# Ledger of designs, part 24: VH-VL binders against Rho GTPase-activating protein 11A (ARHGAP11A)

Target 1, 191 residues: Rho GTPase-activating protein 11A (ARHGAP11A), of Homo sapiens (Human) (q6p4f7r49to239)
Amino acid sequence: VPFNALPHSAVPEYGHIPSFLVDACTSLEDHIHTEGLFRKSGSVIRLKALKNKVDHGEGCLSSAPPCDIAGLLKQFFRELPEPILPADLHEALLKAQQLGTEEKNKATLLLSCLLADHTVHVLRYFFNFLRNVSLRSSENKMDSSNLAVIFAPNLLQTSEGHEKMSSNTEKKLRLQAAVVQTLIDYASDIG
Key: E = the ipSAE of ESMFold2; O = the ipSAE of OpenDDE; V2 = 0.75 times the mean of E and O plus 0.25 times the DockQ between their complexes.

## First folded at step 14 (VH-VL; framework fv_rosmantuzumab)

Design p2 (from j4 with light chain A54Y; at its last look DockQ between E and O 0.55; V2 from the best seeds 0.61)
Fold by OpenDDE, look of step 14:
Structure p2 (fold): chain C 191 residues (1-191), chain A 123 residues (1-123), chain B 111 residues (1-111)
Amino acid sequence: as target 1 above (191 residues)
Amino acid sequence: QVQLVQSGAEVKKPGASVKVSCKASGYTFTSYYIHWVRQAPGQGLEWIGYINPSGGDTYYNQKFKNRVTMTRDTSTSTAYMELSRLRSEDTAVYYCAREYYDESGYYDAFDIWGQGTTLTVSS
Amino acid sequence: DIQMTQSPSSLSASVGDRVTITCKASQSVDYEGDSYLNWYQQKPGKAPKLLIYYASRLQSGVPSRFSGSGSGTDFTLTISPVQAEDFATYYCQQSYDTPLTFGAGTKLELK
C-alpha cells in the first residue's frame, strides 16, 4: 500500500501520521520496558492474524501482545513500496557516518532536511518513539544502537541480509545502523 | 511441577460430541497459549488449533473449524476442546500442549504436553 | 498448507552411532532471520517431547547430543552419539504458517 494512501491521524506537535503507526506506538508505550522489544518477531502465525485484523479495520491492536505489535511495526516499514529513508539519500547518509562525531551528527541532520515534509513528520514521530524506548534500555536492554541494527534494514530496505557477507557488506550494514542510531538519538532535530 | 492433565478416555458413536479437558498446574495458566494436537493410531500428528487462556481468543485449523470449539476456565486453569459431529476418522489420541514462551515471546513450539486422551469413535 | 517431508521414514542405528534426520518444507519457514521449525521426540504411548525449536535451539533439559540445523526449506536433526533411550519416533513441525503442520515422522530403531 502506498504510503500516502494509508489512513492518517493528526498528532499534535507531529502533524499527520499514518494511523497504524500512531496506534501501534501508542499501544507499545505501556510496554516499552519489555526486554528485547523489537528484537524478535514472536509468533508469526499470530502476527499474520493480527495484521489481517488491522487490515480489515478491527481495533484489536491495543490488546495484542507487544511482540506482535513490534513485529507489525517492523513489517510496516519493510513493506512500504519505497524505503521511508529515500534511496537517493542513502549514499550521502552513509558517507556522513564516516565523519567525526560532531560532523556526523550535523551532516546527518542536514541531510534529513532534504526529506519531504510529510516524511519528516513521520520519521520524527517514530524516531522519538524509538528514542523513548532506548531511554528505558536499563530495563528493556534495547539501546539506540540495538534498535538501529534492528530497524536499519527495515527503514532503508536493503537486500544485504540475503547476500553473502563480505567486509564491504558488513561495513555498509554498520553504516546503515549508524544512520538510524543518529536519527534516534537526535529524533527531535530531524528535518 | 509444570504439567497438563487431561480427562480420561472416551468412546463415542458417530454424530456424537466429545469434550476433552486439560488442567494446567505449576504455572500461570493465562500466560501461555494452549494448543490441541491429535494423533490417529499409528499415524502422525495433526494440529487442531489454539486458545489464548487470557482473552479466550481461538484459532482453528480450517479442517475442524465448523466442528471444534475451544474454551477455558481460568478459575480452574482448565482448557477444553469440544469436537462435534464425530466420525470414525476422529478416532485418535488428543493432546493438549502448552506453547513455549519466554521473555522474548512465543514460539509456537510445544514444551509441555498432556498425557493424551484416547477417543474412539465407533458404531 | 505447508507440507513437511521427513527422510528417512525409518532407520536403524546402534548405540554410539551418528544419526541424521532430514525435514523439508514445501516453502520457506524463515521469518526475519529465524527459522520456524521445531523437532519432537515421541516414544510409544507417550506424548511428544520438544527437542529443538527455531531450527537449532536446544530445549532446556535436552541432551547436547541432539542438534538441529538448517534454514529456509531444509532442516536436519542430528543425534550423536545415539543412546539407548533415543530410539523413538521424531517429528519436525513448522510454525511459520497456519495450519501448523508436522512431518510424517522418522522412526529410529535399534539395529
Scores: ipSAE 0.717, ipTM 0.868, lowest interface PAE 0.7, mean pLDDT 93
Fold by ESMFold2, look of step 14:
Structure p2 (fold): chain C 191 residues (1-191), chain A 123 residues (1-123), chain B 111 residues (1-111)
Amino acid sequence: as target 1 above (191 residues)
Amino acid sequence: QVQLVQSGAEVKKPGASVKVSCKASGYTFTSYYIHWVRQAPGQGLEWIGYINPSGGDTYYNQKFKNRVTMTRDTSTSTAYMELSRLRSEDTAVYYCAREYYDESGYYDAFDIWGQGTTLTVSS
Amino acid sequence: DIQMTQSPSSLSASVGDRVTITCKASQSVDYEGDSYLNWYQQKPGKAPKLLIYYASRLQSGVPSRFSGSGSGTDFTLTISPVQAEDFATYYCQQSYDTPLTFGAGTKLELK
């Protein structure tokens, strides 16, 4: 299901955001100081059970372990029919990260201006949430670099990747993480 | 000294119920899921379900869904499994097991097991 | 339900031998690059003991003569060299989907 077809909640200063995303992020904010949030793996059998309950409209996120909610969040972005960061922008985003230190951030943020308004609202909401997690890194041990490495494969997942490992594949993974880290660090400037 | 200690052997008649206890010690009880597994004489292991001791949420193998109830008492660090409408094929050793969890997260494996509770269902 | 087919059902060995036990799942138990397959040892009158998780990762305190391998649907537990304390029953277990399921077991006996 496309993210526009999902139920939405009105969130002050962000607009209409998918209700699942609001519920998951709000639940995780109660646990934002949890060591290893997003890094620690959730249970695969509980992720499936949790997803099934959410799909049937059952309230279950507030009682679930933080690592299970985090896993469901990662799965949500990974399994969208089309990536929330449009696939045809991925190459440009990676090239922006190959610029000089200051230019790469500006170029990345300028590319975000090409996104539809609703997509910008969702990205601002989510990346500001990740930024808040990173600002608690002294307790949770999850800085923006750590979060970027974890979320890059979930946000930049496409069917267009190479099948075999190469030195260019390793560079591509590093650039994908750099894109995500820029969006976390400059979340308020997206769009 | 992390351990799970279970209640003693039970003998029941068909149609009765049994409630097995599993007392945890040496760790934070509410931080780890508890699973229940049984083993019939001379047979393999069969998973029954799990409980989250923190909130009490459960998940049951559909084979047992209408006959099993899992509960816990956080003040005594004890998990319980109740099986109703007993049949002779419910004769087995019943184990509680702690879900493996560490600094890397959940592994969906069982690192600590109780000693087992023998249930005999006989007329 | 994922069926776990374990073979052989029984195996005789001498101390010092190399032993291989196999386990086949009716469907893949891989998720995001990890295989959700565990191995347990059980001695008579005792609860199972975790040996290996994620197909190949050795649990703390388990001797390195135990090793696991495989992915997808086909998995192997190897004991080399077999010691006197290793005569027991061994079970594989998938943790990919509910209900969690176990193989029927492999009894390792002294020849």
Scores: ipSAE 0.548, ipTM 0.805, lowest interface PAE 2.0, mean pLDDT 89
ESMFold2 (binder alone), look of step 14: mean pLDDT 93; pTM 0.951

Design p3 (from j4 with light chain Y96W; at its last look DockQ between E and O 0.81; V2 from the best seeds 0.72)
Fold by ESMFold2, look of step 18:
Structure p3 (fold): chain C 191 residues (1-191), chain A 123 residues (1-123), chain B 111 residues (1-111)
Amino acid sequence: as target 1 above (191 residues)
Amino acid sequence: QVQLVQSGAEVKKPGASVKVSCKASGYTFTSYYIHWVRQAPGQGLEWIGYINPSGGDTYYNQKFKNRVTMTRDTSTSTAYMELSRLRSEDTAVYYCAREYYDESGYYDAFDIWGQGTTLTVSS
Amino acid sequence: DIQMTQSPSSLSASVGDRVTITCKASQSVDYEGDSYLNWYQQKPGKAPKLLIYAASRLQSGVPSRFSGSGSGTDFTLTISPVQAEDFATYYCQQSWDTPLTFGAGTKLELK
């Protein structure tokens, strides 16, 4: 299901955000001090079970282990029919990160102005949540660089398969992480 | 000492129910999922399902889903499994087991097992 | 359901031998670079004991003569050198999908 067809909740200061995203982020905020949040693997069988329960409107997230909720959140973005960061912007975002130090951040944020208003609301909500996680890195060990590496494949993934690592592929992965880190560090400036 | 201690052996008639207890000690009961596994005489291991002691959420192997109920009592750190409408093929040793995790996450391995509860179903 | 096929069903060994037990899943049990495959030892009248999780990670307190390897569908438990206390039945278990399933077991016997 496209993200604009999902149920939405009204969130003060952000607007209408997919209800699952609000529920997952709110639940994880109660566990923001969890060491290795998003880095640790969740249980794959429990992720499947949680997804089914969430799809049926069951309130099971509040008692679920944080790493399982985190895994489900990554899966949410990965499984969108179209990436939340539109695929036609990916190349430009990567090129923006190849600019000089100050220009790369400004160019990345200016490219976010090309996003639809609804997409901007969702991205500001989610990246502000990730920024809050990174601000607790002294306890959870997850700074914005770590979170960017984890989320880049989930946010910038295309359906193309890549069977091997190459130096070009490794550079692309580093640039993708740099895009995401900028969006985390400057979450309030998106759009 | 981390332990799971189960209730004693049971003998039941077909059609009856059994409720097996599994008391945890030496760790935070609500931090670990409990799984139930059985082993028929001379046979391998069969997974029944799990319970999250924190909220009581369960997941059952489809083979048992309409005959099994898993519950817990957080005040006594005890998990329970009830199997109803017993058949002779339910004769087995029933184990509770704690789900393990490490710094890298969850792999649904079972690091602490109860001693087992022998159930005999015979007419 | 994922079927787990262990081979051999039994084998005989002497103390000091190297023993290899295989486990084949009917489909891949890999997820995000990890293998969801665990190994247990069971002695008569006792509950299973976890040896190896995530295909190759040694559980705390398990001797280093036990090792696990493999990925995808094909996995191996190796005992080298076999000691007297190692004569037992060994089970693999996948945790990639429900129902969780075990191999039929491999009985390691003293020659």
Scores: ipSAE 0.597, ipTM 0.823, lowest interface PAE 1.8, mean pLDDT 89
Fold by OpenDDE, look of step 14:
Order: sequence, then structure tokens, then C-alpha cells
Structure p3 (fold): chain C 191 residues (1-191), chain A 123 residues (1-123), chain B 111 residues (1-111)
Amino acid sequence: as target 1 above (191 residues)
Amino acid sequence: QVQLVQSGAEVKKPGASVKVSCKASGYTFTSYYIHWVRQAPGQGLEWIGYINPSGGDTYYNQKFKNRVTMTRDTSTSTAYMELSRLRSEDTAVYYCAREYYDESGYYDAFDIWGQGTTLTVSS
Amino acid sequence: DIQMTQSPSSLSASVGDRVTITCKASQSVDYEGDSYLNWYQQKPGKAPKLLIYAASRLQSGVPSRFSGSGSGTDFTLTISPVQAEDFATYYCQQSWDTPLTFGAGTKLELK
């Protein structure tokens, strides 16, 4: 399903956000202290069941384990027709990560200004949520670096598992994670 | 000690219903999914379905969807499985099982089992 | 439904032997780097006992002589060395799709 074809909710200060994201993040808000959130594996059969219910408009997330909701959230981004971080910005984003810390952050955020307004709103909403999760890292053990490693493949939709791991591949993965980490750390400045 | 204790053996006629109980102790009952599995005499294991910790969500094997009802009573830490319109082929040992989880996640593996309830369906 | 095929259906071994049981799924049971495949041991008149979950993770309290390996569609349970108490029926179980399904079992008998 195209991103724009999904149901959207009006969220104060963020704009129109896919309703699923709002519901998922809202449900997870009460569980952000959960150790290994987004790292902990969920039940695959429940993920499938939850997805089916969500697709049919059933409100079922509130009763689901946080790891299942988290799994569904990762899957949501992964299954978008196009990566939420557009492919045409990937090279520049990766290059930006090779700059000094200050320049890296500035360049990454400047590049985010090239994103469509709607995408900016969604990313601000989601990355702010992840930032909140990371702020509880003393409890959940999920700092921005850990979260970045988990979400980079989902947000950039890079091929995993099909390519042999090489030094270049590893470098690319690190840079991708760095992009996501920067966006988490500076979520409010995106766009 | 963590354990699941099931109700006693049942003998039913075809067309009847049976309700098996599964009482949990030694752990937080409302924190774990409960699954039900049966085993016909000399046969393998067959998954029936699961019920979530709150009891508000169930998923049944399509084979049993119209005949099985799973419930939970939090006050007594007891799960129930009711099977209706019994047939001779429903003769089996029925198990309740707790779904295991750890720091790594959920894998729909069952770490704690009831002792089983033998159901005999005969005319 | 995902069919789980175990091999062999039965085998005989002596105490001290190395035993290998195979489980094949009709389709891959992998998801996000994990294999959703579990192993159980069942003795006569008793409920199954969880041995291995996620293909290779040893359940707490289970002896280290039990090990699981594999991914995708092909999985293996290994017992080495076999002890007297290990003679039982073993089942694999997939948790990748509903309905959850079990293999037909492998009976390990004493020679």
C-alpha cells in the first residue's frame, strides 16, 4: 500500500501522520522502559494476526505485547513501497556521516530539508518517539546507537542477507546506522 | 514451583461438550499466553489455539474454530478450553501450555505444560 | 499449513552414542535472523518438555548434551552423549505460521 494511501491522523505539532504509526507509538509509550524494546523478538504468528486486524481497522494494539507492536512497527517501514528515507538521498546521507561531528550533524540535517514536507512530519514524529525511547536507555538498554542499527535497514530498505558481508558492506551498514542515529539525536531539527 | 494443573479425565458422548480447566500457580498468570495442544492415542501433537494474558484475544486453529472456546479467569488463575460437538476423533489427551519468553523474545515455545486431561468420546 | 517432516521416525542407540534427528519444514521458518523452530522431548504418559527454542537456544535446565542447529527449512537436534534418561520421543515444532504444527515425532529407543 502506498504511503499516502494509508489512513492518516492529525497530530498536534506534527501534522498528518499515518494512523498506524500514531497508534503503535502511542501504545508503546507506556512500555518504552521495556528492556530490549525493538530488539526483543516478537511472535511471528501474532505479528501476522495483528497486521491483519490493523488492516481491517480493528483496534488491537493496546492488548498486544510491546515486542509484537515493535515488530509490527519495524515491518511497517520495511514494507513501504519506497523507503521512508528516499533512495536519491542515500549517497549524500552516507557521505555526510564521514565528516567531522559538527559538520556531519549539519550536513545530515540540511539534507533532511530536501525531504517532502509530509515525509518530514512523519520522520519528526517517529524519530522523536525513538529519541524518547533512547532517553530511557538506562532501563531499556536501547540507546540511539542500538535503535539506529535496528531501524537503518527498515528505513533505508537496504538489502540484507543476500550480499556477502565484506568490509565495504560493513562500512555501509555502519554509515547507514550513523544516519539514523543522527536523525534520532536531532529529531526535532529534521527538515 | 511453576506449574499448570489440569482438570481430571472426561468421558463424553458424541455431540456433547467438554470444558477442561488449567490452573496456574507459581508465576504471574496474567503475564503469559496460554496455548492448548492435544494428542490422540499413539499420535503426534496438534495445536488447538492460544489465549492472550488478558483473555480478550484468542486465536484458534481453523480446524477447531467453530467448536472451541478459550477463556481465562484471572481471579482464580485458571484457563479454560471448551470443545463442543464432540466426535470420536476428539479422543485425546489435552494439554494446556504456557508460552515461554525471555530477554530475547517470543518464539511460541511452550516451557510449562499441564499434566494433560484425557478425553474419551464414545457412544 | 506448514508440514514438519522428521527423520527418522525411530532409531535405536546405546548410552554414550551420538544421535541426530532431522526436521524439515515445507517452507522456511526464518524471520529477521531467527528460526522459529522448537524441539520437545516426551516420555510415555508425560507432557512434552521444551528442549530447544529458536532452533539453537537451549532451554534453561536442559543438559548441554542437547543441541539444535539449522535454519530455513532444515533443522537438526543432536544428543551427545546419549544418556539412559534420553530414551523418549522427540518432536519439532514450527512457530512461523498458524496453525502451529509439530513433526510426527522421532522415537529414540535403547538398543
Scores: ipSAE 0.824, ipTM 0.917, lowest interface PAE 0.6, mean pLDDT 94
ESMFold2, look of step 14: ipSAE 0.593; ipTM 0.825
ESMFold2 (binder alone), look of step 14: mean pLDDT 93; pTM 0.954
ESMFold2 (binder alone), look of step 18: mean pLDDT 93; pTM 0.953
OpenDDE, look of step 18: ipSAE 0.787; ipTM 0.901

Design p4 (from j4 with heavy chain H35Y; at its last look DockQ between E and O 0.72; V2 from the best seeds 0.71)
Fold by OpenDDE, look of step 14:
Structure p4 (fold): chain C 191 residues (1-191), chain A 123 residues (1-123), chain B 111 residues (1-111)
Amino acid sequence: as target 1 above (191 residues)
Amino acid sequence: QVQLVQSGAEVKKPGASVKVSCKASGYTFTSYYIYWVRQAPGQGLEWIGYINPSGGDTYYNQKFKNRVTMTRDTSTSTAYMELSRLRSEDTAVYYCAREYYDESGYYDAFDIWGQGTTLTVSS
Amino acid sequence: DIQMTQSPSSLSASVGDRVTITCKASQSVDYEGDSYLNWYQQKPGKAPKLLIYAASRLQSGVPSRFSGSGSGTDFTLTISPVQAEDFATYYCQQSYDTPLTFGAGTKLELK
């Protein structure tokens, strides 16, 4: 399903956000202290069942385990027709990560200004949520770096498992994670 | 000690219903999914379904759809499985089982099992 | 439905032997880097006992002589060295898709 074809909710201060994201993040808000959130493996069969219910408009997220909701959230981004971080910005984003810390942050955020307004709103909403999760890292053990490693493949939709791991591949993965980490750390400045 | 204790053996006629209980002790009952599995005499294991910790969500094997009902009573830490319109093929040992989880996640693996409830369906 | 095929259906071994049981799924049971495949031991008149989860993770309290390996569609349970208490029936179980399905079992017998 195209991103724009999904149901959207009006969220104060963020704009129109896919309703699923709002519901999922809202449900997870009470569980952001959960150790290994987004890292801990969920039940695949429950994930599938949950997705099916969500697709049919059933409000079932509130009763689902956090790990299942987290899994569904990862899957949501992974299954978008196009990566939420557009492919045409990937090269520049990766290059930006090779700059000094200050320049890296500035360049990354400047590049985010090239994103469509709607995408900016969604990313600000989601990355602020992730930032909140990272702020609880003393409890959940999920700092921005850990979260970035987990979400980079989902947000950039890079091919995993199909390419042989090489030094270049590893470098690329690190840079991708760095992009996501920067966006988490500076979520409020995106766009 | 963590354990699941099931109700005793049942003998039913075809067309009847049976309700098997599974009482949990030694752990937080409302924190774990309960799964039900059966095993016909001399046969393998067959998954029936699961019920979430709150009891508000269930998922049944389509084979048993419309015949099986899973419930939970938090006040007594007891899970129930009811199977209706019994057939001779329903003759089996029925198990309740707790889903295992650890820091790595959930894998629909079952670490704690009831002792089993033998159901015999005969005319 | 995902079909689980175990091999062999039965085997005989002596105490001290190394035994290997295989389980093949009709389709991959991998998800996000994990294999959703579990192994159980069952003795007559008793409920199954969890041995291995996620293909290779040893359940707490299970002896280290039990090990699991594999990914995708092909999995293996190894017992080495076999002890007297290990003679039982072993089952693999996939948890990738509903319905959850089990292998037909492998009976390990004493020679």
Scores: ipSAE 0.848, ipTM 0.930, lowest interface PAE 0.6, mean pLDDT 94
Fold by ESMFold2, look of step 14:
Structure p4 (fold): chain C 191 residues (1-191), chain A 123 residues (1-123), chain B 111 residues (1-111)
Amino acid sequence: as target 1 above (191 residues)
Amino acid sequence: QVQLVQSGAEVKKPGASVKVSCKASGYTFTSYYIYWVRQAPGQGLEWIGYINPSGGDTYYNQKFKNRVTMTRDTSTSTAYMELSRLRSEDTAVYYCAREYYDESGYYDAFDIWGQGTTLTVSS
Amino acid sequence: DIQMTQSPSSLSASVGDRVTITCKASQSVDYEGDSYLNWYQQKPGKAPKLLIYAASRLQSGVPSRFSGSGSGTDFTLTISPVQAEDFATYYCQQSYDTPLTFGAGTKLELK
């Protein structure tokens, strides 16, 4: 379903954010200490059941296990009809990560200024949530590098078709993770 | 001692209802899903559904959807399964079972089972 | 519904033998690199006992003579060496999709 057709909630300091994203992140905040959050598997049958309920506007995330909510959150971004990070920006984001150490962060954040305002609000909300998770890495063992590896394939998907393993596939994945890590580490500077 | 203790055997006539209880002890009742499974005499296992004791959310095998209701009482750490409009084919041992999970995640395997409740449906 | 086909329906073995029980799913039960296939032992008059979860992971307290393997649609439970206490019926169960389904069982009879 189109992104703007989803229900939205008004969130102080961030604006209008999809209600599912607010519900999922809020529910996970009480479990932010969970070791391996986002890395551990949730129940596949319950993930399917929760997705069906969310698609029909039912709210029951607050009682679901953290790993089930985490799995659903990854799937939410992976299954958007259009990636939240626009596909026409992907190559520029990857090139920015190939610059020198100081330059790559500035270039990546500068590219985020090309995003529509609504997209910026959602990205700031979500990446600040991931940053908060990473700040508890001494307990949950999920630093920004780990989170970036997990979320890169979920945020930077393509609809161009499945590409077979090639010599550049591994490099592309590493660059995609680097983009996501920069957005996590500098979440407040997006847009 | 982690255990699930079920209510006693039941004999019912066709068309009646039965409500089976499953009392948990030795663990945090609301942290684990409860599954219900039955086994007809001399036959294999058949899944009925599950309940999340934390919020009461349920999911039923479509075969039973309009005849089964699962509930729980968190104050007594007890799950319940009610089956209505009983038929002779519902004669079986009914088990409650607790989900198992570990550090790597959830696989919907069942590590703790009740001892079973025998239901006989006969004229 | 995912149908689970076990073979054989029954078999006889002596103490010390190596026994293999197979379970075939009508469609893949793999998700994100894991196989959602579990194995249980059931003795007469008792509830099932979990042996193996996620195709190959041994449940705590289960002897290492039990092992599981396979992926996709084809799974195997191996008992080696068979002991006198292993007389029972064995069931596979998939947890990939609802309704959760079990195989019809394999009865292991000691010679």
Scores: ipSAE 0.569, ipTM 0.816, lowest interface PAE 1.6, mean pLDDT 88
ESMFold2 (binder alone), look of step 14: mean pLDDT 93; pTM 0.952

Design p5 (from j4 with heavy chain A109V; at its last look DockQ between E and O 0.57; V2 from the best seeds 0.63)
Fold by OpenDDE, look of step 14:
Structure p5 (fold): chain C 191 residues (1-191), chain A 123 residues (1-123), chain B 111 residues (1-111)
Amino acid sequence: as target 1 above (191 residues)
Amino acid sequence: QVQLVQSGAEVKKPGASVKVSCKASGYTFTSYYIHWVRQAPGQGLEWIGYINPSGGDTYYNQKFKNRVTMTRDTSTSTAYMELSRLRSEDTAVYYCAREYYDESGYYDVFDIWGQGTTLTVSS
Amino acid sequence: DIQMTQSPSSLSASVGDRVTITCKASQSVDYEGDSYLNWYQQKPGKAPKLLIYAASRLQSGVPSRFSGSGSGTDFTLTISPVQAEDFATYYCQQSYDTPLTFGAGTKLELK
């Protein structure tokens, strides 16, 4: 389903956000202290069941285990027709990560200004949520770096498991994670 | 001690129904999924289905979908499995099992089992 | 349905031996880097006991002589060294798709 074709909710201070994201993040808000949140996918069979219910408009997230919701959230981004971080910005984003810390952050955020307004709103909402999760890292053990490693493949939709791991591949993965980490750390400044 | 204690052996005739109970103790009953698995004499294990902690969500193996009903009673920390329209092939030991999860998430894996309930279906 | 095939169906061993049981799934049971494959031990007249979950994670309280490995469709349970109390039937179980399915079991017998 195209991103724009999904049901959206009006969220104060963020704009129109896919309803699923709002529901998922809202449900997870009470569980952000969960150790290893997003690191584990949870029950695959329940994930499939939840997805089916969500696709049919059933409100089932509130009673689902947080790990299942987290898994569904990762899957949501992964299964978008196009990566939420558009492919045409990937090269520039990766290059930006090779700059000094200050320049890296500035360049990354400047590049985020090239995103469509709607995408900016969604990313600000979601990355702010992830930032909140990372702020609880003393409890959940999921700092922005850990979260970035987990979400980079989902947000950039890079090929996993099909390519032989090489030094170049590893470097690329690190840079991708760095992009996501920067966006988490500076979520409020996106766009 | 964490444990699941099931009801006693049942003898039923074909076409009848049976309701097996599974009482939990030693842990927060409302925090764990309960699964049901059966084992025919000398055979392997067959998954029947699960019920979520609240009891509001169930999933049944299609093989049993029209004959099985799983419920929970929070006040007594007891899960129930009812199987209707019994057949001789339903003769088995029925187990309730708690679904395991660790800090990182839930797994459809069973760490605590009831002692089993023997069901004999015979004319 | 995902079919789980265990091999061998039975084997004999002595105390102190190293034994290996294999489990093959009809399709991959991996999801996001994890293998949704579990191992159980069952003794006569008793309920199954969890040994290994997520292919290689040892359940708390289970002796370290038990180990699991594998990914995708091929999995292995290893017992080394075998102890007297280990003679039982072992089952693999996939939790990747419904219905959850078990292998037919492997009976470990004393020589």
Scores: ipSAE 0.746, ipTM 0.882, lowest interface PAE 0.7, mean pLDDT 93
Fold by ESMFold2, look of step 14:
Structure p5 (fold): chain C 191 residues (1-191), chain A 123 residues (1-123), chain B 111 residues (1-111)
Amino acid sequence: as target 1 above (191 residues)
Amino acid sequence: QVQLVQSGAEVKKPGASVKVSCKASGYTFTSYYIHWVRQAPGQGLEWIGYINPSGGDTYYNQKFKNRVTMTRDTSTSTAYMELSRLRSEDTAVYYCAREYYDESGYYDVFDIWGQGTTLTVSS
Amino acid sequence: DIQMTQSPSSLSASVGDRVTITCKASQSVDYEGDSYLNWYQQKPGKAPKLLIYAASRLQSGVPSRFSGSGSGTDFTLTISPVQAEDFATYYCQQSYDTPLTFGAGTKLELK
C-alpha cells in the first residue's frame, strides 16, 4: 500500500506518523535495552502473520517479542512501493558521503531539505528512535554504525534485486550505511 | 526439569469436541510459544497452530479454521487445544510442543514435546 | 502450502554406515541469510526429537555424527557413522511459511 494511504496517528512534536510505525517504536521503547535488537532475527512465520493482521487492521504488537517487532519494522521500510528516502536522491546521497569528513554530514543534511514535509516528519520520528537505541549501546550493543549497516538495505533498496558480491558492491553498501549513520547521528537536523 | 505433560487418551464420537491440556513445568511458561501438532496412525506430522501464552494471541492452520480453539491459563502454566465437530479423520496423537530460540533468533522449531494425547474418533 | 519431499521413503543400513537423507521444498525456505529447514528423529510411540535447525545447526545434546547441509530448496541430513540407537524415522520440516509442513518421513532400518 502507498505511504499516504496508511492509517496515521498524531504524535506531539512530530505530526502525523503512520500508526504502525508509532505502535512498533513505542512497543520497542520498553525493550530498548535488549541485546542485539534489530540484529537478531524474528520468527519468519510470525512476521508474516503480523503483517496479515496489520493489513486487516488488527492490533497485535503489545505482546509480540521485541525481535519480531524489529523484524516487522525492517520489512515495513523494505516493502514500501516507493522508498522512504526517494530513489531520485540515492546517487546524490552516496556522492555526498565521498566528501571530506565535515563536508559529508553537511551535504547529506542539505539533501534532506529536498524531502517533502510529510516525509521529513516520518524520517525525523524514526531516526530519532534509532538514535535513542544507539544511545543505549552499552546495554543493547547496537551503536549507530551497527544500526546503519542493518537499516541501509531496508531504506536504500533498489528494484534491481540481489547483486553478486564484489569490491564495487561492498563500496556501495558501505556508502549506503554511511548515509544512514549520518541520518541517525543528526536525526534532529533532518529537513 | 523442563517438561510438558498432556492429558490422557480420549475416545469420542463423530460430531463431539475434545479439549486437550498441556501443563508446562521447569521454565517460565509465558516466555515460549506453544504449538500443537498431530500425527495420524502410521502417518507423518501435521501442524495445527500456535498460542503466545503471554498475551493469548493465536494462529491456526487454515485446515482447522473454525474447528480449533487454543487457550491458556498462566496461573496453572497450562495450554489447551479444543477441536470441535470431530470426524474419524481426526483420529491421531496430538502433541503440544515448545518453540525454541537461540542467541541468533527464532527458527520456529520445537525443542520440548509433550508425551502426546491419543484421540480416537469412532462410532 | 510448501510441500516437503523426502527421499528415500525407507533405507536399510548397518551400524557404521554413512547415511544420507534428502529433503526438497516446493519453494525456497531461505530468509535473510538463514535456511528455515529443520530435522527431527522419531522412534515408535515417542514424540519427535529435534536434531538440526536452520539447515545445519546441531541442537544441544545431539551427537556430532548428525549433520545437515543445503540451502534454498535442497537439503541433506547425514548420519555418519550410524549407531544402533539411530534406527528411527526422520522428518524434515520447513519453518518458513504457515502452515508449517513436514516431509513424509524416511525410515532408517537395520539391514
Scores: ipSAE 0.543, ipTM 0.794, lowest interface PAE 1.7, mean pLDDT 88
ESMFold2 (binder alone), look of step 14: mean pLDDT 93; pTM 0.947

